# VHH binders against Daf-12-interacting protein 1 (din-1): the designs that were tried, part 3

Target 1, 171 residues: Daf-12-interacting protein 1 (din-1), of Caenorhabditis elegans (g5egk6r2213to2383)
Amino acid sequence: QRWFYKHFPMVWTGRLALKSTEAMINLHLINGSETFLNDVLGRQVTEENPRRDSVKILQRLRLDNGQVEHIYRILTNPEYACCLALSSVNNIENLKENDTNLKSHFIDYLINKKIAGISSLGEVETKFKSARVHVFAPGEIVNRYLSELATSLHDYLQNTDTRYLLIVFTN
Below, E stands for the ipSAE of ESMFold2; O stands for the ipSAE of OpenDDE; V2 stands for 0.75 times the mean of E and O plus 0.25 times the DockQ between their complexes.

## First folded at step 1 (VHH)

Design h8 (framework vhh_8h63_2)
Fold by ESMFold2-Fast, scan of step 1:
Structure h8 (fold): chain B 171 residues (1-171), chain A 124 residues (1-124)
Amino acid sequence: as target 1 above (171 residues)
Amino acid sequence: ELQLVESGGGLVQAGGSLTVSCAASGFTFSDYAMGWSRQAPGKERELVAGIYSGGDTYYADTVKGRFTISRDNAKNTLYLQMNSLKPEDTAMYYCAVGYSSTWYEFPSEDYDYWGQGTQVTVSG
C-alpha cells in the first residue's frame, strides 16, 4: 500500500466498475510520493487543496486502504497493462514513438507468456475490445496531448457503456 | 533462444569494489527494462537495482549511493558497479528482464526471466 507511492510519484485519473457494489468509481489521483495515498483518502488534505475533488470522490465512496490497494493492483497487472497500451494508441493522435513501442511490447508479452490464454494478436484485440484506457510513460507527454486527454475523459464520464477508463501519468 | 548470462562475481574484501555484468541475447534488449536482484542464504530474493529502456533507474535503500546500474544497448549488456562493499552484500546476484514500465517502482514479480546468477562474497 505504501511502498510504490513513496518511490514513484504518479497521477491516476479515470473510472472503474466495482462488481460487488455496482458502483462506478470516479478516480482522480494526485501526483505526490510521500502522501499520495493519504492525500487521496483525505487524511492530510484541506479545503484549499487543489486535490480536493479527487479526495472527496474517494472518501464519499467509503473506500478503505485495502480497496484502494486492490484498485492499484488491478492497474499494475500485466493483463490490464495491455488494455492501457492498446487504448492509448487508439484514442490519442500523434503519439510519441515510445508509446507505439510500449503497445508492441505488451502485445508480444501477452502472446509469448500466454496471459489469460492469449496466443495471437486477434485474441488480444477481442479480449480487450470494450476497454478504454489511456496511458503515458513520462509526465512531459501529457502537456503535448492535454486537450485530447480532457476530451477522452469527458467522453467516458458521459458514457456508461465503457467499463474501464484510466489516464496514467508518471514521472 | 532467450538467454541471460551473468559474470564478474567473486571474493572481495570489505570496502572493495566489483562489477558484475549480464550478457543478453535472443530478444531486442533496448526495448526492455532490466534489473539486478540478489539472494543471500536464508533470505528472500530482493530487487537491488533496475533500469528502464529509457535510462531511468531505481535503487533499493540498502544499496543507494554505493551501487550503479547501467546498460550498453549496442552490446546487449547490463552492468552493476558495486562500491564500498559490506559483508551483508554477500549473495547470489541475478540478472532479470521484464516488461515493467515507467508506471511505478520495479517490483521483482514483474520480471519474466532470471539468469543463472553469479556469486559475490565479501569477506570481513
Scores: ipSAE 0.000, ipTM 0.116, lowest interface PAE 16.5, mean pLDDT 53

Design h9 (framework vhh_8h63_2; at its last look DockQ between E and O 0.49; V2 from the best seeds 0.00; counts 0 for: pae E 8.2 > 2)
Fold by ESMFold2, look of step 2:
Structure h9 (fold): chain B 171 residues (1-171), chain A 125 residues (1-125)
Amino acid sequence: as target 1 above (171 residues)
Amino acid sequence: ELQLVESGGGLVQAGGSLTVSCAASGSIFSIYAMGWSRQAPGKERELVAGITSGGSTYYADTVKGRFTISRDNAKNTLYLQMNSLKPEDTAMYYCAAVEIETYGSGYTEIEYDYWGQGTQVTVSG
């Protein structure tokens, strides 16, 4: 809505992939370095320098093995980029399928397995800086983060029953 | 869409050896972590051996030293060489695969996404 988009404008749109399933998402920077994020995802200055169009989950990180404080440090590091990922609304006729895929194949999957998704984005000459990507579904760690650092956003997400992921780009 | 088909099961005398194979098709075999799980009658399925996409191996304690997992990426085939077989090794053996490897954990906790139909191994005492 107008409050959300005023405070957290979209900074990237693209595909999130897991196995054979994709969902279109919009990223909204919540905390950290916009410069770092743009270096990783591309600046879309010209057709010769396109923005990355996808992030594929390739690895899993167990969240039930007592590494809560380490993971939280990743989420709160101001040198990285922490983003809220929402279902893309750019294509109305595919909206229901995209929303279902995001919920069932990403959010519910990560929650049920008690894992975070992991991706690696490779460096490309002068176009893209490399990054490691962590993908978190709503849960204990994310709720702690939002409660401590973005209370109004947390309340907004709960009141609107918004489906989301938290996606963190690190070096 | 990865497809897995096991073969090579059968009846073996205790102390004998058997190799089971898993043929993979329909996707790039080399990007998958693979494993063998088994299910004895009335029991839960359990991981027997695993091999990462990079070739690192893992074995359940009950088969360590007797079983060897290997892969041939050129032939899209996963193998389990079973030596010194015991009646307790009797089970349906399933080939399994996952594209996403569990970071920072052992293979006994990995959730496989693709499964074969299984091949029966029966060890008579």
Scores: ipSAE 0.012, ipTM 0.354, lowest interface PAE 8.2, mean pLDDT 82
Fold by OpenDDE, look of step 2:
Structure h9 (fold): chain B 171 residues (1-171), chain A 125 residues (1-125)
Amino acid sequence: as target 1 above (171 residues)
Amino acid sequence: ELQLVESGGGLVQAGGSLTVSCAASGSIFSIYAMGWSRQAPGKERELVAGITSGGSTYYADTVKGRFTISRDNAKNTLYLQMNSLKPEDTAMYYCAAVEIETYGSGYTEIEYDYWGQGTQVTVSG
């Protein structure tokens, strides 16, 4: 836990949405362009520099053997930002509920359906750049990716009960 | 929440026809596609037919040319017209719905999120 936050600081916080369900998440950049991610999501450093409040999954991508290479290309895009999404709320009393919600309606859903979530973020002039968003639950593809590009993180996640999503932003 | 209620099942002789219906209620405006699946005793559930909100249809190879899926949006009802029924068509038929489009997969059983209680179709030989 301490190790994780030390090496992968939070870069964004907001809502992840799927259907009628929302979960509060923190994003931690694990690979890719921080600049790109910042341009897409913002950081709300100042009032003049706001951030997006939410990412909503609106489409699904089937995860089958035929899609593995395609997904890998997405994950390894030169102009990408790959983040680990963790459950987070401002109120500790709601953390358990949010964590459960993240697991049941997002992680388990994606796993059970064998899909990735897809979102398209539109450009907001002078504020945010557009991006394609892929949301992955833990699984073979994510494990492969992490084992190759974030070995320490992979090991950490394999040895903890951390509930997480892998969220990739591409242009 | 979305509710699906099937009806129309029954006993029919081989070679006969039957139409099953599914009434949808609740958050019906969020539906991207609907479909029919069936499950015979001892067998896995399989997608029989699907239809998107745009009208695109899918049929399992086992039912192509015999079954027709359709919808009446005004009635919020899904139909499956089954012709030339065979004993192997005997199954519990389930209505299903999905809210979100899936890329790269076509129609598959796993895509659907909502299910009805099912209606039994029995074809005697």
Scores: ipSAE 0.511, ipTM 0.781, lowest interface PAE 1.1, mean pLDDT 91
Fold by ESMFold2-Fast, scan of step 1:
Structure h9 (fold): chain B 171 residues (1-171), chain A 125 residues (1-125)
Amino acid sequence: as target 1 above (171 residues)
Amino acid sequence: ELQLVESGGGLVQAGGSLTVSCAASGSIFSIYAMGWSRQAPGKERELVAGITSGGSTYYADTVKGRFTISRDNAKNTLYLQMNSLKPEDTAMYYCAAVEIETYGSGYTEIEYDYWGQGTQVTVSG
């Protein structure tokens, strides 16, 4: 946890939802625009763009060979923010339950179904009306992306049993 | 694990009506998007109707205006009301379910994770 705080800024804490299940996550910015991310997620003091407290997965994307080019286009979009999602430690009372929910209902679900999660953030009037969120579990696509873009992070995650998701915000 | 069981198939005269039903068990029915697919001998499987968890419906052009998909969340049951039946509607009809919709795909059978065993509908004429 200290390792992530030292190397990547924590930019957001909130709820990730899938179906009827929620988990509290911290987002650490790995790559992309913090300004774009703040504009999409909202600013605490801005009445025109209030800060979001949750992201709900509403759709899924198949991670088959036919989608590889589409997925990599998402991961290399110039108007984006790429974040590492970790189980939130701010929920001490429910910490083990939260970590278990993140693994069983999000990470294992996405891996077993061979899918990524998708959410839309464009329902509320904002500058980024077409903003989308893609939620990736550990796997071949994420490993390839991290090995090319964030080698030290990839090495750390591979050498630890860290439960994580890669969450990508794009316009 | 969600289980789906179809019923209500049978033999019907061309121009007639038939309702097929799908009973769901083993999970919370209301959270699932549901669909009806059919397959006739020698033909590819066709998605004919779908209904989202929110109640939005869609229909294949081949059945639009004749078939009505509906759900009863209190009874955990999906329905397909088939009117003005034609001999080309003869097929095995399959119930399907998925908890979350697939993005970027056309409306096809691969979107669904759970399937029933099917119920045979035969239209004479």
Scores: ipSAE 0.015, ipTM 0.311, lowest interface PAE 6.3, mean pLDDT 79
ESMFold2 (binder alone), look of step 2: mean pLDDT 81; pTM 0.821

Design n1 (framework vhh_7n9e_1)
Fold by ESMFold2-Fast, scan of step 1:
Structure n1 (fold): chain B 171 residues (1-171), chain A 126 residues (1-126)
Amino acid sequence: as target 1 above (171 residues)
Amino acid sequence: DVQLVESGGGLVQAGGSLRLSCAASGFTFSSYAMYWGRQAPGKGREWVSGISGSGGSTAYASSVKGRFTISRDNAKNTLYLQMNNLKPEDTALYYCAKDLSYYEESDLTYGQFDYWGQGTQVTVSS
């Protein structure tokens, strides 16, 4: 997606998984440490510095009225990276199926259940740093965060029918 | 004010049993996953066991699986760890921990903890 490529670096392409469903996503860094994110996900697809190929949602976080302070603590972690996840356009043949999977099995699922997804990425001694991952669908928390942090991005998302998730990596 | 108060530690002979308790206050106990961790002198903290808010799911470190049982009494805001067939290497300060977040489903092996108690000492003699 051309607009996001111009405004935010694409830092990773891979699979987002939930149960038996997968979607190919591109991550665009919107705030936080690119260095931290590269240490977690990998810098390049090479023999020396491979990238992780997937992030699997393993837990669910209930989004109660009292979660606002908890969410902002996640976002103010000293080592963190906040990314926008968009449907990957790398395989044109599968684009419609991928968009449908992202919307119905991830975005709508999280919204309808009033939850965020949680993943854990383990440390691999010479390749990857460990991280906790929080996956948020569009909603009140994401809208508040984006309106304060990235006004132009928030305006763009409000004016388009863009399918996205907010994915936050923390130490 | 979140408070976690551990009790039930002490000296025990190898092959013996102890039951640890954690009295929780200052939060809605049944809404949070709870954990037991331990730290031996000169070692890092080790995750021991986790239990979901409802008590329907549990997980254990491989070193204690089959010997330890985690449980909770939500009406009494109390977490328990039943330790059987204790070994000298189980000697450690045992901590009760509250999960950072409310969970509908939980992995229970890699939690984020927002509160740890002061701990209760368990010493196993051979």
Scores: ipSAE 0.011, ipTM 0.207, lowest interface PAE 9.4, mean pLDDT 80

Design n10 (framework vhh_7n9e_1)
Fold by ESMFold2-Fast, scan of step 1:
Structure n10 (fold): chain B 171 residues (1-171), chain A 124 residues (1-124)
Amino acid sequence: as target 1 above (171 residues)
Amino acid sequence: DVQLVESGGGLVQAGGSLRLSCAASGFTFSEYAMYWGRQAPGKGREWVSGISSSGGSTAYASSVKGRFTISRDNAKNTLYLQMNNLKPEDTALYYCARDYSTSYIEIDYGMDVWGQGTQVTVSS
């Protein structure tokens, strides 16, 4: 498995894009048969008293360096996505803030896009730390939400100290 | 020299089938994810399908899901697209493309090499 660097636009002006932030991003195309995806869906469906903003550890992910991270579920609109934020144990105290930011970027943007068109996300830049991002998505989600996903990740990564982010899209 | 050459296009009646091939040269084919895209007359390019470097993961646009199958033969450096139950709406120039990276598709598609395309025309 390899991690790739991406330069995110600081300002998007049509034909002019300025790069200010970079992250290691790896997109995993899924066909719906992967056990990880099925586990995520099963846990979401069988969760007792589900909360829309609930964050729960679902699984552990072993990284290239042998490090183990915790996978957290961020409940979003089930029609669009089940977002998972992967944070180190040292960032647990900040997880709720990161969860709220991720939820805002993905849920509000995707829902508003469906009804009102493209929303602009915040531009406040904070100190960026190298982040590793894995996105699991069906090809149809990539085709329909490519620009929205890129914009949401751009703004989230500029405003987070999360070292690892794993995003799973269903439907 | 990195090169992608598509073939297998042609004229077919609605409900018919075609198999497209993409011959790759000038790079280690087995290390790259590959894609099929298409462009209909007067329209922009549309992503059709993608396959991981190993062939273990595939993805499809909703418009072709269940009708098209992407596959690859790493020993022959060849990418395939089996198209079944073709519709007039599938009429387009079909392109193959190499992923920028050696692992899966980048979020912005990260394609750095494109073929010239092969024409598919579906008549009623």
Scores: ipSAE 0.000, ipTM 0.119, lowest interface PAE 15.1, mean pLDDT 54

Design n2 (framework vhh_7n9e_1)
Fold by ESMFold2-Fast, scan of step 1:
Structure n2 (fold): chain B 171 residues (1-171), chain A 124 residues (1-124)
Amino acid sequence: as target 1 above (171 residues)
Amino acid sequence: DVQLVESGGGLVQAGGSLRLSCAASGFTFSDYAMYWGRQAPGKGREWVSGISSGGGSTAYASSVKGRFTISRDNAKNTLYLQMNNLKPEDTALYYCATDWSGYSYEELPSYDYWGQGTQVTVSS
């Protein structure tokens, strides 16, 4: 995980929600616009700089042939922000619980249903830029993206069995 | 159990009008964007129009813009397509659809649910 943090600094920490389930995540910018991401989520977390503290999955997208190429264009658009989401930690007991929660209630859910999660931001907070959010579990489209644009990261994730999601912010 | 049932198709002469309806059940209709698509014989599905969950935003394929109007009645769980100035090229099976994504109006979204369709035939 030290290798990962060296190459992809954390840009946000908060809650990911799906129905009644939550997990604490860290977001690491993989590709795209840090400026756009900051406009949507707010600047790095400090007591002086409030940020959005949660992203809630409100809709789903079936992953089929017609959408795959459109999604891939979203993932690769440099004006958007593509992030890796990892389990957040505050102690060893909380790390195990939160990591298990991320896997069972988010990663496995999305994989088993063959879907991506969708949300919209900016509806209630006029100080932040509006955005759509796409949440992808590991799978064909994510593997293609990582193998083409982040080969070292892809190798790291496969070799370490790291639990992750790709989260993309778009206009 | 999600169900979408289209009606209102038929045979019409070029320049005529038809209104299609889609009756939705098995989900909270007012929470989802709705779409009309069509499929001509021997061709793939083509997106025709989309409408937001509250009805405030609509989009249309360039081929039908200005001639077709999409609308919805959330109290009746019904989606409509008013088709004016019909052309022979509009001949197709018309179906309604919904998905949870609500994005991209120029490419067919990945649909969770489709209806069986209603046939529209426009004679010259």
Scores: ipSAE 0.000, ipTM 0.129, lowest interface PAE 12.6, mean pLDDT 77

Design n3 (framework vhh_7n9e_1)
Fold by ESMFold2-Fast, scan of step 1:
Structure n3 (fold): chain B 171 residues (1-171), chain A 124 residues (1-124)
Amino acid sequence: as target 1 above (171 residues)
Amino acid sequence: DVQLVESGGGLVQAGGSLRLSCAASGFTFSNYWMYWGRQAPGKGREWVSGISTSGGDTAYASSVKGRFTISRDNAKNTLYLQMNNLKPEDTALYYCARGDYLYESDYTPLEDYWGQGTQVTVSS
């Protein structure tokens, strides 16, 4: 939608991985530091400014174990970036498979297991900053987070059949 | 190579007890959190219990809390699950899994090493 893309432009495109499954995603910065996100993911402006091409989910965080407070404590860090992840539309011929993978192997998986995905991005040389990554499917935690940070976006997502993940980067 | 070998399953009547064992090899057992999971007929795998590296912290699924006790013997590289007051709903293939020693509270690695399992059948 025109309104969404005006207010939340794409800041990164790449691969989200979980075990043997991958999906291409676009990240739209909702809140936090674009500078921190660029330091973590890189930005290929020159040959000397590389970028990360993937984020792999390696661990899980149980959401049925009182973890809401833990997440809110992490998100009070001064260095963080909160992004909306949408299925990449850069290759139309692969769109159906990519959308199916995002829904069935990421969104539904996280919802059905009552978990969030966790990753750690290590420093590669001095050009990339390390970060911890949390990947959330739609649900109570995401609804609460968005209602506090981005009410208009929250309303938009509730009024559309938009398949998304919330991805949070912290130092 | 990591190996996990479960044993101790069997056929038991409702209200009975069983003790499962998991023999670990190919890694430093004392450095890892360990878990028990199960898979009931026609269902996916579900988490049952977890235990910290020292055995000082344990966690249980609500369905088994108060009935099952997880423990470990680091000198013998062995994980245990004491199952009491068994119900027909506990019928499943029981697996042990290796976790990550860094994930003690609410973090569970997705790339777990699971054993082949030991069958537990609880008759009504």
Scores: ipSAE 0.000, ipTM 0.148, lowest interface PAE 10.3, mean pLDDT 78

Design n4 (framework vhh_7n9e_1)
Fold by ESMFold2-Fast, scan of step 1:
Structure n4 (fold): chain B 171 residues (1-171), chain A 124 residues (1-124)
Amino acid sequence: as target 1 above (171 residues)
Amino acid sequence: DVQLVESGGGLVQAGGSLRLSCAASGFTFDDYAMYWGRQAPGKGREWVSGISWSGGSTAYASSVKGRFTISRDNAKNTLYLQMNNLKPEDTALYYCAKSPYYGTTWEDYEFDYWGQGTQVTVSS
């Protein structure tokens, strides 16, 4: 259940409290650096021999070769900032994809804590203008959802004004 | 403003070879899987082959597996189909298509026609 604290490289970590839902979120901001890929996906990611099974979390996601390569492509594209934030929650049923309330709280939290050097609303426009929220629930068919998420992530990252995506996993 | 232009077709004898090309523009070519399809006279369209964004993964219809090779040159925004050991039943209009989905998703081999295609005719 604490796998993401050990298995995902963290640029920043924190906790976000949602005022209206009482959902408590542990938030992790992840970068797509080569260190992240070496530690999580392995040194060599190929369609013939992906190292998707090197980490328990990837085994649980049951990623195929194409999905591993696709995620690698998104995370290593230098034209786009790393926009993944993984979290665990204890009341996920109150959250939705692209939740405006969650997005607002996330941005306000980053400004208030001066995370990644962001200390004002003016700097938000430079570093990230929008964020999307994708929610994974226990028992979901992750492979199907991951294909849909990959398309959404592509659309999200194609907009240079869109830098951050919050992806929430239930444990 | 996606544009795909096929070329390289022609008349060839059974057992011969041809190389088809597809020149792509209007999108970031190296971000999408690409497909080759064909339509034989009096028949519906059928999927022939697919290739991932990187060129690392390929897939083929059983009727062409082992004879055809799909490839791409991302620096030139060009898709290729090398056709060896051609048979009369390979006679068809060949066309290329872009995946509607980013990356290497193969679950939907369905595609749409964007070009006029290039005619391949195999004799005897």
Scores: ipSAE 0.000, ipTM 0.116, lowest interface PAE 17.3, mean pLDDT 57

Design n5 (framework vhh_7n9e_1)
Fold by ESMFold2-Fast, scan of step 1:
Structure n5 (fold): chain B 171 residues (1-171), chain A 126 residues (1-126)
Amino acid sequence: as target 1 above (171 residues)
Amino acid sequence: DVQLVESGGGLVQAGGSLRLSCAASGFTFSSYEMYWGRQAPGKGREWVSGISGSGDYTAYASSVKGRFTISRDNAKNTLYLQMNNLKPEDTALYYCAAVPSTYYSGLYEPDSYDYWGQGTQVTVSS
């Protein structure tokens, strides 16, 4: 969406995977450390520090089990990186399928199961630092975060019915 | 080799209590998140409860919250489930499962588990 490119520069493009399903996403940093994120995912301007091409959800975290306060602290930690993930479109032929995959196999899946996705990105010698990754669908905890810390973004997302995920990188 | 052995199941009347145990061997127990799942006759597996490697964090399915308590003894390599105020709907084969704590301490659904035991049958009569 053009509004996101204006206010939150795209920091990464790649595949989000869950089981056998993939969707192309763009990450827009909305809070936290861009330096940390670049160390984990790579910088797109150098061959010596190539980008990771995917993030794969490997585990799930139940959101209906009373851990909300702990999870909210992860979202609000300024030393970590909190990103908005949007459908990535490289041509009109793939637009509907990618958007459908993002919604049906990621957003709706996480909402219906009342879970967040969890990934782990391993250290790769001199290229990438390790990180834990949490993938959140729209819901109570994300709405609270956005309403308190990114009010204009929250208003925009609600007015446009934008399909998104919140992805948080920690060490 | 990894081994999980459940015990403590049996027949109990509605409103009764049971304590299940899961004895673990073949891995560093404190480095694994542990879980209880169950499978009722004619139904798929259902997540019941989870506990972090340290024991500091626990989670429960809404259907058992307030009635069941998960705990662990890392010195004894044993996982427990204290089941109170049992209902006929709790009738199922109960399994324990293990997942490495290599990621942030999360608590997971059955299809992400690394290991499952054989199970212990719990039958609650009306």
Scores: ipSAE 0.000, ipTM 0.199, lowest interface PAE 11.4, mean pLDDT 79

